Miniprotein binders against q9rrp1. Designs and how they scored, part 28

Target 1, 274 residues: q9rrp1
Amino acid sequence: MASLNSALRTAQHVRTATRGALLWGYEQKLAREVKANGKLPRHLGLILDGNRRFARAAGLQREMGHSFGADKAHEVLQWCLELGIPSATIWVLSTDNGSREPAELAHILSLLEREARQLAVDPRIHANRVRVRAIGQHDNFPPQVLAALNNLEESTAGYEGMRLNIAVGYGGREEIVDAVQSYLRTQAAQGATLEQAAENLTPDAIGAHLYAADQPDPDFIIRTSGEIRLSGFMLWQSVYSEYYFCDVYWPGFRRVDFLRALRDFQGRDRRFGK
Short names: E, the ipSAE of ESMFold2; O, the ipSAE of OpenDDE; V2, 0.75 times the mean of E and O plus 0.25 times the DockQ between their complexes.

## First folded at step 18 (miniprotein)

Design z4 (at its last look DockQ between E and O 0.30; V2 from the best seeds 0.00; counts 0 for: pae E 20.4 > 1.5, pTM E .508 < .8, off the site)
Fold by ESMFold2, look of step 18:
Structure z4 (fold): chain B 274 residues (1-274), chain A 81 residues (1-81)
Amino acid sequence: as target 1 above (274 residues)
Amino acid sequence: DPEELQKLLERAEFLLRFIQRALEWAGDPLLRWAQKALEQAKELLQKLRELGNPELEKKIEELAERLKKIAEKLKQLEEKE
């Protein structure tokens, strides 16, 4: 019986290796197709969804799902750099997270601090001169989190390579309100009356006061976990964005999934006027 | 040191539970994450044994037995895949 068991283990090993080689081959074919086409998003939006569901499906604490999600974000950054995608915005923490348990929120914030510190010294960030910005409402974050985010922004502020926005404490409705408030303060500083400010208000005036207004609007947005909604991600800026909804949870988002999304983007027509 | 040992035991149990659940929800990405967690659990259990706390030895051996069963199942799933 020992010889039979050895033969069965050998056959299983061969099947596993063959499946791995076929999957690798498909990924390489897709990578060549995406590169040969050459059309890439000018500004890629990423809604990182499914961390909690990933952990729940594994019977684990929600905090572990967020940790795996952070590891995945580093992989995706590498993929963007390899392809030369010039701008990306990742949605890490929404303003709606106040409904989470305090321990989970504290863990997310501690993870954010750690990841911001790691990015600030990441050789890929500096070698590729990636300008990193934190966008959202985060004045009420713990001081150590604010310090980590500020250091990351300051240490990369002069870079003109890829632009990476980390949306933390972010909501699209809140962004619009912040933009209107900023617009009104600018008008008041110029001596405008309320009526004059109202008459001066245009879509471009609001757009100039959005977070990271110096970057192009996103043209492609990927959301993981199969949810077919944007939930307020870049609400103003995404009016002409193409959307891709992927069924995998964020920690399970693979390079082949990323390449499939890009191939789908490459097959879409641009609408006149965008 | 006793508080550190208890914290390490709780972390080891957490990792073993993660691996057990991942084996039930098998897929290529989960197997890679499960293997990473298995290596961390092996290192943690080795540290706990080296510290030699007799009050925790029963718990350590229970976790070691669970780790061995999980490692066997993970190897079998990787060979199947």
Scores: ipSAE 0.000, ipTM 0.128, lowest interface PAE 20.4, mean pLDDT 78
Fold by OpenDDE base, look of step 18:
Structure z4 (fold): chain B 274 residues (1-274), chain A 81 residues (1-81)
Amino acid sequence: as target 1 above (274 residues)
Amino acid sequence: DPEELQKLLERAEFLLRFIQRALEWAGDPLLRWAQKALEQAKELLQKLRELGNPELEKKIEELAERLKKIAEKLKQLEEKE
């Protein structure tokens, strides 16, 4: 009996090592193919979904699903830098997530504070001159979370490298409302009447007041969790985005899954309504 | 604070259960997460030892012995990759 269990364990380890080596070899091939094609998104959108489902499937607490989701965001940042993706927006927290249990929301916000403080001193952020911004509605955030986000933005405001937007308290309808309000306030400050402000209201006028108006629209949006929907992510900007839905929970998202998504984007013909 | 010590202990026990499951599933990315969770659990155990609570000392030593056995298993998996 002891010899059979040792042989089964050895066979399982050899199978795991062989699968690891085969997957690594395939990932290195796929990375070479993606780099050789050279067609990358100018702005990558990422919908970070499945943290809770990952935790449940692994029989873990929900909080650890969020912690592993944060770790995965650091890996994806590294992959974006290695490929030279110019801009990325990651959706961490939606406006609808405010309806979560107060204890879970407090955990997510404490995690956001920790990750913002880590990014503000991350050598990769400074060495690559990554400009980080938080986008969304933050008025109801704890003061310590706001201070950590502001310090991260200020610490990187002069950088001209990769642009990273962290969407927190973000909703696509709320962004459009905030853009229209910002437009109206700008028109009022210029001495425009309400009628003149209405006549001057164009799609481009709204676009100029969106949270990331100084960046191109997202070329490519990846969503994890197997859910086939945007849920309002970059609702205005996504009009000509390519979409990729990955049937992997966010913490389980691998470099091979990311490279497969980019290869899929490279194979697409972007017609822009033509 | 007894509540803070209890939260640190629950977090260490949680990380230990995670590492055990990651080792049972034996595959990337779970092994890399098991390594990271092992380092986090060692840091938590060090903090719990530094706080010197005699009521928790027996439970801290039990967790330390479990972490040592897990670290040995992880090292044996890394030496085979």
Scores: ipSAE 0.000, ipTM 0.278, lowest interface PAE 11.6, mean pLDDT 83
ESMFold2 (binder alone), look of step 18: mean pLDDT 70; pTM 0.598

Design z5 (at its last look DockQ between E and O 0.21; V2 from the best seeds 0.00; counts 0 for: pae E 15.5 > 1.5, pTM E .554 < .8)
Fold by ESMFold2, look of step 18:
Structure z5 (fold): chain B 274 residues (1-274), chain A 81 residues (1-81)
Amino acid sequence: as target 1 above (274 residues)
Amino acid sequence: DPEELEKLLERVELLLRFIERALKWAGDPLLEWAKRALEQAKELLQKLRELGNPELEKKIEELAERLKKIAEKLKQLEEKE
């Protein structure tokens, strides 16, 4: 009786381990398929959403959701490097901060400072020559946050490997306004009248004045948390982007979820041009 | 229900991982959160044991060991404060 019960427990343990091995094997097979296909985003956009909802669903304070979201971003960076994705933009903090409690905002900003300082000395960044840029409106950030972001940008400015954009203090409508203002100031410096500036205005002229104008437009954007909307992420640049909406919250975004999104991208009819 | 048991196991694992993360940040508000989260993790782990699913027994034991390490770390942090 005892011998039979022991054998049954062993068999059930093997069954559970076999399920785990099969799941891991599926992920590895999917990774090989994605690599073999070879069609990868030239510029991957990531709207990392659901940190607060993740914390609520797990019975955690909201601050921990943001902390785990930051850890997940490091995992995704590693996945992008392993696959050779040449450019990625991650939306960390929008310009609309008015809907957050002051303590939560302070935590997000302190986390941003810490993560920026960590990235600046991260061996993966330097070994892979990842160029990191912060895009958005930063003038009103605390000085220590600004210093951390500037140090990160300066320490990677000469790198020509993967490009990583951190969209912080970012809103697409604000970016467009900034681009138009920049365009108009350039035209004025050249002696153009307002009518001449209007005659010279094209979509490409505005595009040249966006925050990261020297990079290709994103061709694939993943949004977590199940929301099916743009929310102002790279509003100008995303006109031809393919979107993938994943209903997991960002901190729970797994490598298999990432690979499934890429497989979906690989199976789509990608529009060329406008 | 096997799906319900798997979801509960995943919740416990995530909760323990979050506690481990919080201990890395070790501030007064996060320390208070970690203490409450530890008690919740103990409750959920006991519920998993009461369900008695042999297929998950090894994972439950792994989670119990992690919980013990977390409790020891919290005791150390409380002694410093």
Scores: ipSAE 0.000, ipTM 0.209, lowest interface PAE 15.5, mean pLDDT 79
Fold by OpenDDE base, look of step 18:
Structure z5 (fold): chain B 274 residues (1-274), chain A 81 residues (1-81)
Amino acid sequence: as target 1 above (274 residues)
Amino acid sequence: DPEELEKLLERVELLLRFIERALKWAGDPLLEWAKRALEQAKELLQKLRELGNPELEKKIEELAERLKKIAEKLKQLEEKE
């Protein structure tokens, strides 16, 4: 049932993008309301889901669905910059996606290389001083993909604008394991015994070794596709996150859907377990 | 069915947008998919012409002219490789 509703809503969204006049007035009203409230996420999480389902629903190849998903990521970056969202993490590729067909994975990695090269020369990145990082496990990535990601990180490393994390080869359990391993290596380099390292292990000690530990935890996580789950996205950091599940496939995600999600976040009372 | 015609038009617009994206960079790994998308867009535009809806004729010609410009750019890229 959820998949059929997401497909129908996505198709209605693409059809209504062509009928733009009535939606434009509503979107401009909604943008004014969101801006006037001023309560924005300090760190926005985005789970990019539904690329393949979008392509299938449109009668297109899977590869075209991933390409439209990348275009949508550039639109969302623009919307974040226009609103002044300080940090964003986008989940592009999971560790579990390594089990995909080798041809589909090779295509996603080749698309990632191209998008990284585009971002490294994007006037919006440089003009807004956006600091870009790739987060996840990348050791098995093709050398050309690693070179493109490293060049993007190096070209933006000195920027103090918006922080953009691109989660690729990312898993939330794997991140916690990497954090604990990094903690243990740091303790060993300080001359700590294994027992001292165990005694000094706190939630904050793990937190300091997570990916992007120099950023606040995600205030708000948006997932597309109508799937109501996190799938391990920012597993540790998401403890007090607000969640929004959009019943639209990622390539069909519109500025109006983004603004609706932010309006929903603005209406949330964040009690932090109190 | 008017809804089926709108879906075919939407599919052609998506195919053309895909090809225009692939054409932003010479040596785009999606260039082979752009070639396939071009043939699919030609077939769908032909099918839309055969359906003979006068309300869509202007939009079909706009898409056909856009497709022609894309095909010329694709050919110029293939001649440089």
Scores: ipSAE 0.157, ipTM 0.642, lowest interface PAE 2.1, mean pLDDT 86
ESMFold2 (binder alone), look of step 18: mean pLDDT 73; pTM 0.648

Design z6 (at its last read DockQ between E and O 0.73; V2 from the best seeds 0.00; counts 0 for: pae E 3.5 > 1.5, pTM E .610 < .8, unsure alone 67.626 < 70)
Fold by ESMFold2, fold request of step 25:
Structure z6 (fold): chain B 274 residues (1-274), chain A 81 residues (1-81)
Amino acid sequence: as target 1 above (274 residues)
Amino acid sequence: DPEELQKLLERAELLLRFIQRALKWAGDPLLEWAQQALEQAKELLQKLRELGNPELEKKIEELAERLKKIAEKLKQLEEKE
């Protein structure tokens, strides 16, 4: 029985190793194809969905999923840097924070603080001169979270490489309201009357006042967990974005999944106005 | 069931990763969650040992050693606070 068990263990190990090698080979082939095509998103949007469901599916408390999601975000940042994607926006926390249990919200905010401080000293950020900004409404965040976000933004403010936006406390409707208010304040500072401000209002005028107005609109948005909706992510800017909805939960999002999404983007014929 | 045992091992690995992440940043509410995750990991590894599987014995003992080191680090961190 010992000899039989040894043979069974060997057969299982060989099968597992062969499967892993085939997946690695396919991933390398796909990476080469994506690089050879050369068409990459100028601004990639990422809706990180499924953290809680990933943890639940693994038999863990749902709240633990946010830590695994943070690990995955670091991996995706690395993949973006390797491919040379010039801008990315990652949606990590919506404005609808009130539906969370207090312990889970405290966990998410503590994680946000730690991630911001980790990024501020991350060699990849500095070596690649990644400019990092937090976009959204942050007024009600704990002071230590605000300090960590400010430190990250200040330490990268002069960088001209990749631009990384972390959408935290973000909602698309709130962004539009903030942009309109900013537009109106600018018009008033220039001496415009309300009628003149209304006459001067164009889509480009609003676009110039969005949180990340100095970056191109996203042309590709990936959402994990199989939900087929954007939920207000970059609501104004995404009018011409191509959408990719991936069935995996965010912490299970693999490099091969990312490359498949990019290949799909490369094969699309974008249609403005649809 | 080999698939079930593999999933239990993966769950233990995820728990250890969660705790290790929490240990990097002292003074975090994550430490309270890390203690809860530590107890879950201990219970899970005990169940894995009781079920017994010679194929997985090395992996189970590796995880148990990592768990012991993590538990010692958590105790040290609590004493500093």
Scores: ipSAE 0.361, ipTM 0.741, lowest interface PAE 3.0, mean pLDDT 84
Fold by OpenDDE base, fold request of step 25:
Structure z6 (fold): chain B 274 residues (1-274), chain A 81 residues (1-81)
Amino acid sequence: as target 1 above (274 residues)
Amino acid sequence: DPEELQKLLERAELLLRFIQRALKWAGDPLLEWAQQALEQAKELLQKLRELGNPELEKKIEELAERLKKIAEKLKQLEEKE
């Protein structure tokens, strides 16, 4: 009996190791295929959804789901750098998330502060010359969170590598309002009347005042959690984006799932409304 | 159920990873959650021991040793604040 149980355990370990090696081999093949195609998004959008659902499914507190979500964001940054994706925007916190339980929001903000402090000293950020920005409405953020975000932006402002936008307190309607307000302030500073400012208002004029106006529009937006909606993410910029909805909670999102999404993007004919 | 045991084990591994992450950042508000996660991980390991699966016994003891080392580190952080 003892020899048969040892053989069955060895066979299960060999099956698990073989399955792991097959999955790894498949991921490496897929990575080579994605790299060989060369059609990568110039700007990748990521909607980080499912942190709370991940935690609930694992029988964990919501806060733990956000912590694992932050770890996953660091992995995705690494994958973007390895592939040479020149720009990414990650949606961490929406304006609508202000309606969350105060304890959950406080935890997300404390996590954001910590992750911002970590990124400001991350050797990968500095070695790859990654320019990091926070985008959204931050006026109501705790002072320590603002200080950490500002320090991260200042520490990377002179970098010309990958552009990383962290969308926090971000809403797509709010961004359009802020862009129009910024446009109007610029017109006023130029001595334009309200009528002249209205006549000069174009889609390009709004575009020039968006939070990341110095970047191309997102070519590709990935959303996790199985939800088939943008929820206002890059509302203006997403007009010609390709979309990929992944039925995986964000903390469970794997490199193979990311590479599958990029392969799917590579297979798409981008018509731009033609 | 082997699938239920595996889910309990995965949950314990997640809790331990969470605590290890919290411990990397001394003075983080996550330390309170790390204490709660520590107690949940102890309860899960106890339940896994009570379920008495000989295939998981070694892995349960490896997790218990990790949990002990984590608990000692957490206590040392609390004594410094």
Scores: ipSAE 0.414, ipTM 0.757, lowest interface PAE 1.1, mean pLDDT 88
ESMFold2, look of step 18: ipSAE 0.242; ipTM 0.672
ESMFold2 (binder alone), look of step 18: mean pLDDT 69; pTM 0.557
OpenDDE base, look of step 18: ipSAE 0.204; ipTM 0.666
ESMFold2, fold request of step 25: ipSAE 0.242, 0.328; ipTM 0.658, 0.723
ESMFold2 (binder alone), fold request of step 25: mean pLDDT 67, 68, 68; pTM 0.540, 0.549, 0.551
OpenDDE base, fold request of step 25: ipSAE 0.194, 0.359; ipTM 0.665, 0.730
ESMFold2, last read: ipSAE 0.296, 0.324, 0.240; ipTM 0.701, 0.722, 0.674
ESMFold2 (binder alone), last read: mean pLDDT 68, 68, 67; pTM 0.549, 0.545, 0.543
OpenDDE base, last read: ipSAE 0.215, 0.374, 0.412; ipTM 0.680, 0.732, 0.744

Design z7 (at its last look DockQ between E and O 0.41; V2 from the best seeds 0.00; counts 0 for: pae E 15.6 > 1.5, pTM E .560 < .8)
Fold by OpenDDE base, look of step 18:
Structure z7 (fold): chain B 274 residues (1-274), chain A 81 residues (1-81)
Amino acid sequence: as target 1 above (274 residues)
Amino acid sequence: DPEELEKLLERAELLLRYIERALKWAGDPLLEWAKRALEQAKELLQKLRELGNPELEKKIEELAERLKKIAEKLKQLEEKE
């Protein structure tokens, strides 16, 4: 009996070590291939989906799924910096998420405050001169969350490195409405009539008033959770985006899954409607 | 079931990682969630001990030592409030 248990333990340790070494070797090969190709997105979009489903599958509370989702966002930031991706937008909280249970929303907002305070003092943000912005509707956020987001934006406003947008309270229809309202207010401040404002309204005029108008449109959008939809993420800007849907919950998203997505993007011919 | 033991162990490791994350910042607004996760991790470690798998004994003791360090840190934070 003792010899059979020792052989099974050795076989399981050898299987786990061999699986780990094989996965690591494959990931290092894939990272070399992605770097050697050199075709990277100028602006990467990320839809952070599956936090609740991850928690449920692990038998954890929903709130823990969001905390593991925030850990994963820090890993993805590191991977973007290592590859030299110039811009990224991450979707953390939608406008429709306001209908969540009050306790879950309070946890997400407390997590956002903590993560904003951590990013404001993160050596990787300062060393790489990462410019961070929050995008979306924030008027109804708790004062302490707003103060943490504003401090993060102010502390990085002069940086010319990677651009990181954190989409919180974000909706794609709401962004278009806010852009049109901003355009109309600008036209009014210039002394334009309502008719002149209507005549001057172009796609480029709307584009100039979007939350991240000083950045290129997203070249590539990754969504996790196996869901095949955008749900309004960067609704205007995504017109010529490439899409990748990963059948992995966000907290389970690995560097190998990210590198597979980038390899898939590298293989695509972007026709821009031609 | 070996697969049930592996799931319980993975769940215990995830709970400990959650609490260790919450404890990175003093005065974390998630401290109450960390306290709840601590009790769940204690219950899981107790259940893993009762299942009596000698292959997991070393890993259960490593988790128990991490849990003890977490409980000491939580107590030190509560004594400062």
Scores: ipSAE 0.122, ipTM 0.580, lowest interface PAE 2.0, mean pLDDT 86
Fold by ESMFold2, look of step 18:
Structure z7 (fold): chain B 274 residues (1-274), chain A 81 residues (1-81)
Amino acid sequence: as target 1 above (274 residues)
Amino acid sequence: DPEELEKLLERAELLLRYIERALKWAGDPLLEWAKRALEQAKELLQKLRELGNPELEKKIEELAERLKKIAEKLKQLEEKE
């Protein structure tokens, strides 16, 4: 019996080592394919979904899911920088989060402050001249969170490398309303009547007043957690975006998952909406 | 049940991985969570050892060593508090 068990353990070790080498090789193959193709998103959108479900599936408190999600966002930023993706928008907190328990919301906001302060001094941000902006409605954020976000934006405002938008307190419908209001205020300042403002209203006029109007529309959007919907993410700008829905919760999103999404993007024909 | 044993092992590994990540973010709520999760990880590891599967002894020892390092780091963080 000892001889048989020893032989079975040896066969299992060989099988496991071979499987590990094949998995590593697959990721390296994907990385080479993505780089060789060269077609990358001009503006990548990321819907970071599944933090709470990740924590629940692991038997963790929900607050920890958000913390792991923040770690994952740093990994994905690194992957974007390594590939040279010029713009990314990451959806961290929607306007609809008011239904969260007060302690969870307070934790998310505390984490946001910490992450903003960390990014402001992050060597990767400065070495790559990443311009960071917080987009969304921030009026009701605690003062310390606002200060951290403002400092991050101001310390990177002159950078012309990668553009990173952090969508916090963000909803697509709210963004459109804000854009229309901004448009109307501009028209009023120029002496336009309501009828003149209505006549001057075009899709480009609305687009010029969106939060990150100085960037191209997203051409690729990844949503984790298996939900097949956008939930208002960049509602105006995403009309011609390609979508990728990954069945992995955000904190479990791996580099191989990211590379698979990019390979899928590279294989698509964007004739829809020509 | 071999499938149940694999599920327990996967849960233990994931829990230790999450604790390790949480200790990199050891703010007040994360530190308290990490303490509670450490006790849960100890319970899972004990259950795995009680099942006595010799094929998993090496993996269990790997997890036990990771758990020990987690406990040491958590203690260090508490003393700096």
Scores: ipSAE 0.000, ipTM 0.197, lowest interface PAE 15.6, mean pLDDT 80
ESMFold2 (binder alone), look of step 18: mean pLDDT 73; pTM 0.641

## First folded at step 19 (miniprotein)

Design k1 (at its last look DockQ between E and O 0.02; V2 from the best seeds 0.00; counts 0 for: pae E 17.5 > 1.5, pTM E .480 < .8, unsure alone 69.879 < 70, placed apart)
Fold by OpenDDE base, look of step 19:
Structure k1 (fold): chain B 274 residues (1-274), chain A 81 residues (1-81)
Amino acid sequence: as target 1 above (274 residues)
Amino acid sequence: DPEELQKLLERAELLLRFIQRALEWAGDPLLEWAQQALEQAKELLQKLRELGNPELEKKIEELAERLKKIAEKLKQLEEKE
């Protein structure tokens, strides 16, 4: 009896190791295929969804789901750097998420502060010259969170590597309103009348006042959690975006899932309304 | 302005939520940040009281009672270090 149990354990370990090696080999093949094609998004959008559902499925507290979601964001940043993706926007917190339970919002803000401080001293940020910005409405954020975000932005402001936008307190309608308000303030400072400001209002004029207007529009938006909607993410800029909806919760999002999404993007013909 | 008062109230709520969470995560560096946020929440609640809106008075007092409980918990953490 003891010999048969040893043989079955050994066969299970060999099967697990062989499956691991096959999955790793497939991921490395897929990474080579994606790199060899060379058609990468100039700006990658990421809707980080499913943190709570991940925690619940794992029997963990909701808060742990957000922590694992932050850890996953660091992995995805590494994958973007390894592939040479020029810009990325990650949606961490929406304006509508203000309706979340007070304790959960507080956790996300505390996590954002911690992660911003970590990024400000992260060797990967500095070595790759990653320019980080927070985008969204932050006026109501805790001042320590604002200080951590501002320090991260200031510490990276002179970098010309990858652009990383962290969308926090972000809403796509709110961004358009802020852009129009910024446009109107600029017109007023130039001595324009309200009528002149209205006549000069174009899509490009709004576009110039959006968050991260110095970056190209998102070519590709990935959403996790199996939810098939944008929820206002980059509402203006997404007009010609390709979309990929991944049926994986954000903390469970793997390098192979990311590479599959990029391979899917590479197969798409972007017509731009033609 | 009622809209300015509402924004100040929302900011006070967010601060109190942050501090409450920093206390739940009991560890450096969140404690120092919770102390800073506590002082800012006190100043903000004082400003809200000075602006004297009767419709917000109940909500300001609810926030002040939450702030007091948070301050007591912060002090208990500082006394353990």
Scores: ipSAE 0.045, ipTM 0.331, lowest interface PAE 5.6, mean pLDDT 86
Fold by ESMFold2, look of step 19:
Structure k1 (fold): chain B 274 residues (1-274), chain A 81 residues (1-81)
Amino acid sequence: as target 1 above (274 residues)
Amino acid sequence: DPEELQKLLERAELLLRFIQRALEWAGDPLLEWAQQALEQAKELLQKLRELGNPELEKKIEELAERLKKIAEKLKQLEEKE
């Protein structure tokens, strides 16, 4: 009886080890394929979805799912640096927040403060000269969150390596309104009448006033949690973006999932059908 | 650093709770992940014990007992498969 149970345990471990080795081998093969192809997004957009559902599936408070999501964001940053992706925008908090309880929002903002402070001293950020910016509407954030974000931006402002945008308090409609207001204020300061400002308005004029106007438009956007929509993420800039919708929740987004998304991007022809 | 200790404790608690729920939820890929997460939780608890923070000692021992129960349940599920 003891020998039989030991044999069954051994067979279980062999099956688990074999599956682990096959997954490792597949991930390594995929990584080599992605690197050999060489086509990578010039600006990767990431819509981090599923934190609340991940926490619910684990029987945890919703706020703790956001903590796991933050850990995953660090992993994805590392993957982007390893591959040499030059620009990324990560959407972590929308302006909407209408369904969020005050305690959950307070936790997200506290987590944002901690993560911003950690990034400001992160050796990977400085060694790779990553320029980090927070984009969105921040006027009503707690002072300690604003201070952490400002310090992160200031400590990396001169870097010309990878560009990382953290979209917090961000909505695409709000970004467009802010851009139009900025454009109009510039025109007024130059003495333009409303008619002149309207005549000077072009798509490029709006684009020049967006939050991250100095960066190329995203060419690839990944959204987790299986929803097939952008929800206003980079609404103006994403007109020609390729999209990838992944069924996993963000905290469960693995390197193999990331590599599969990149392989899918590499197999697309943006001019296909023309 | 008290903030780093709290962050590490929070991660350990979330991993243990996730593993517990995942074992009740069921699935082969989840069991493999649960084994890997169990090893990560063991490392985190060992690190917490080595830091010797008396304010967290009772909580650390509670998590260690949860880890033991989870490891036993994981072994039982692996034997059933």
Scores: ipSAE 0.000, ipTM 0.161, lowest interface PAE 17.5, mean pLDDT 77
ESMFold2 (binder alone), look of step 19: mean pLDDT 70; pTM 0.583

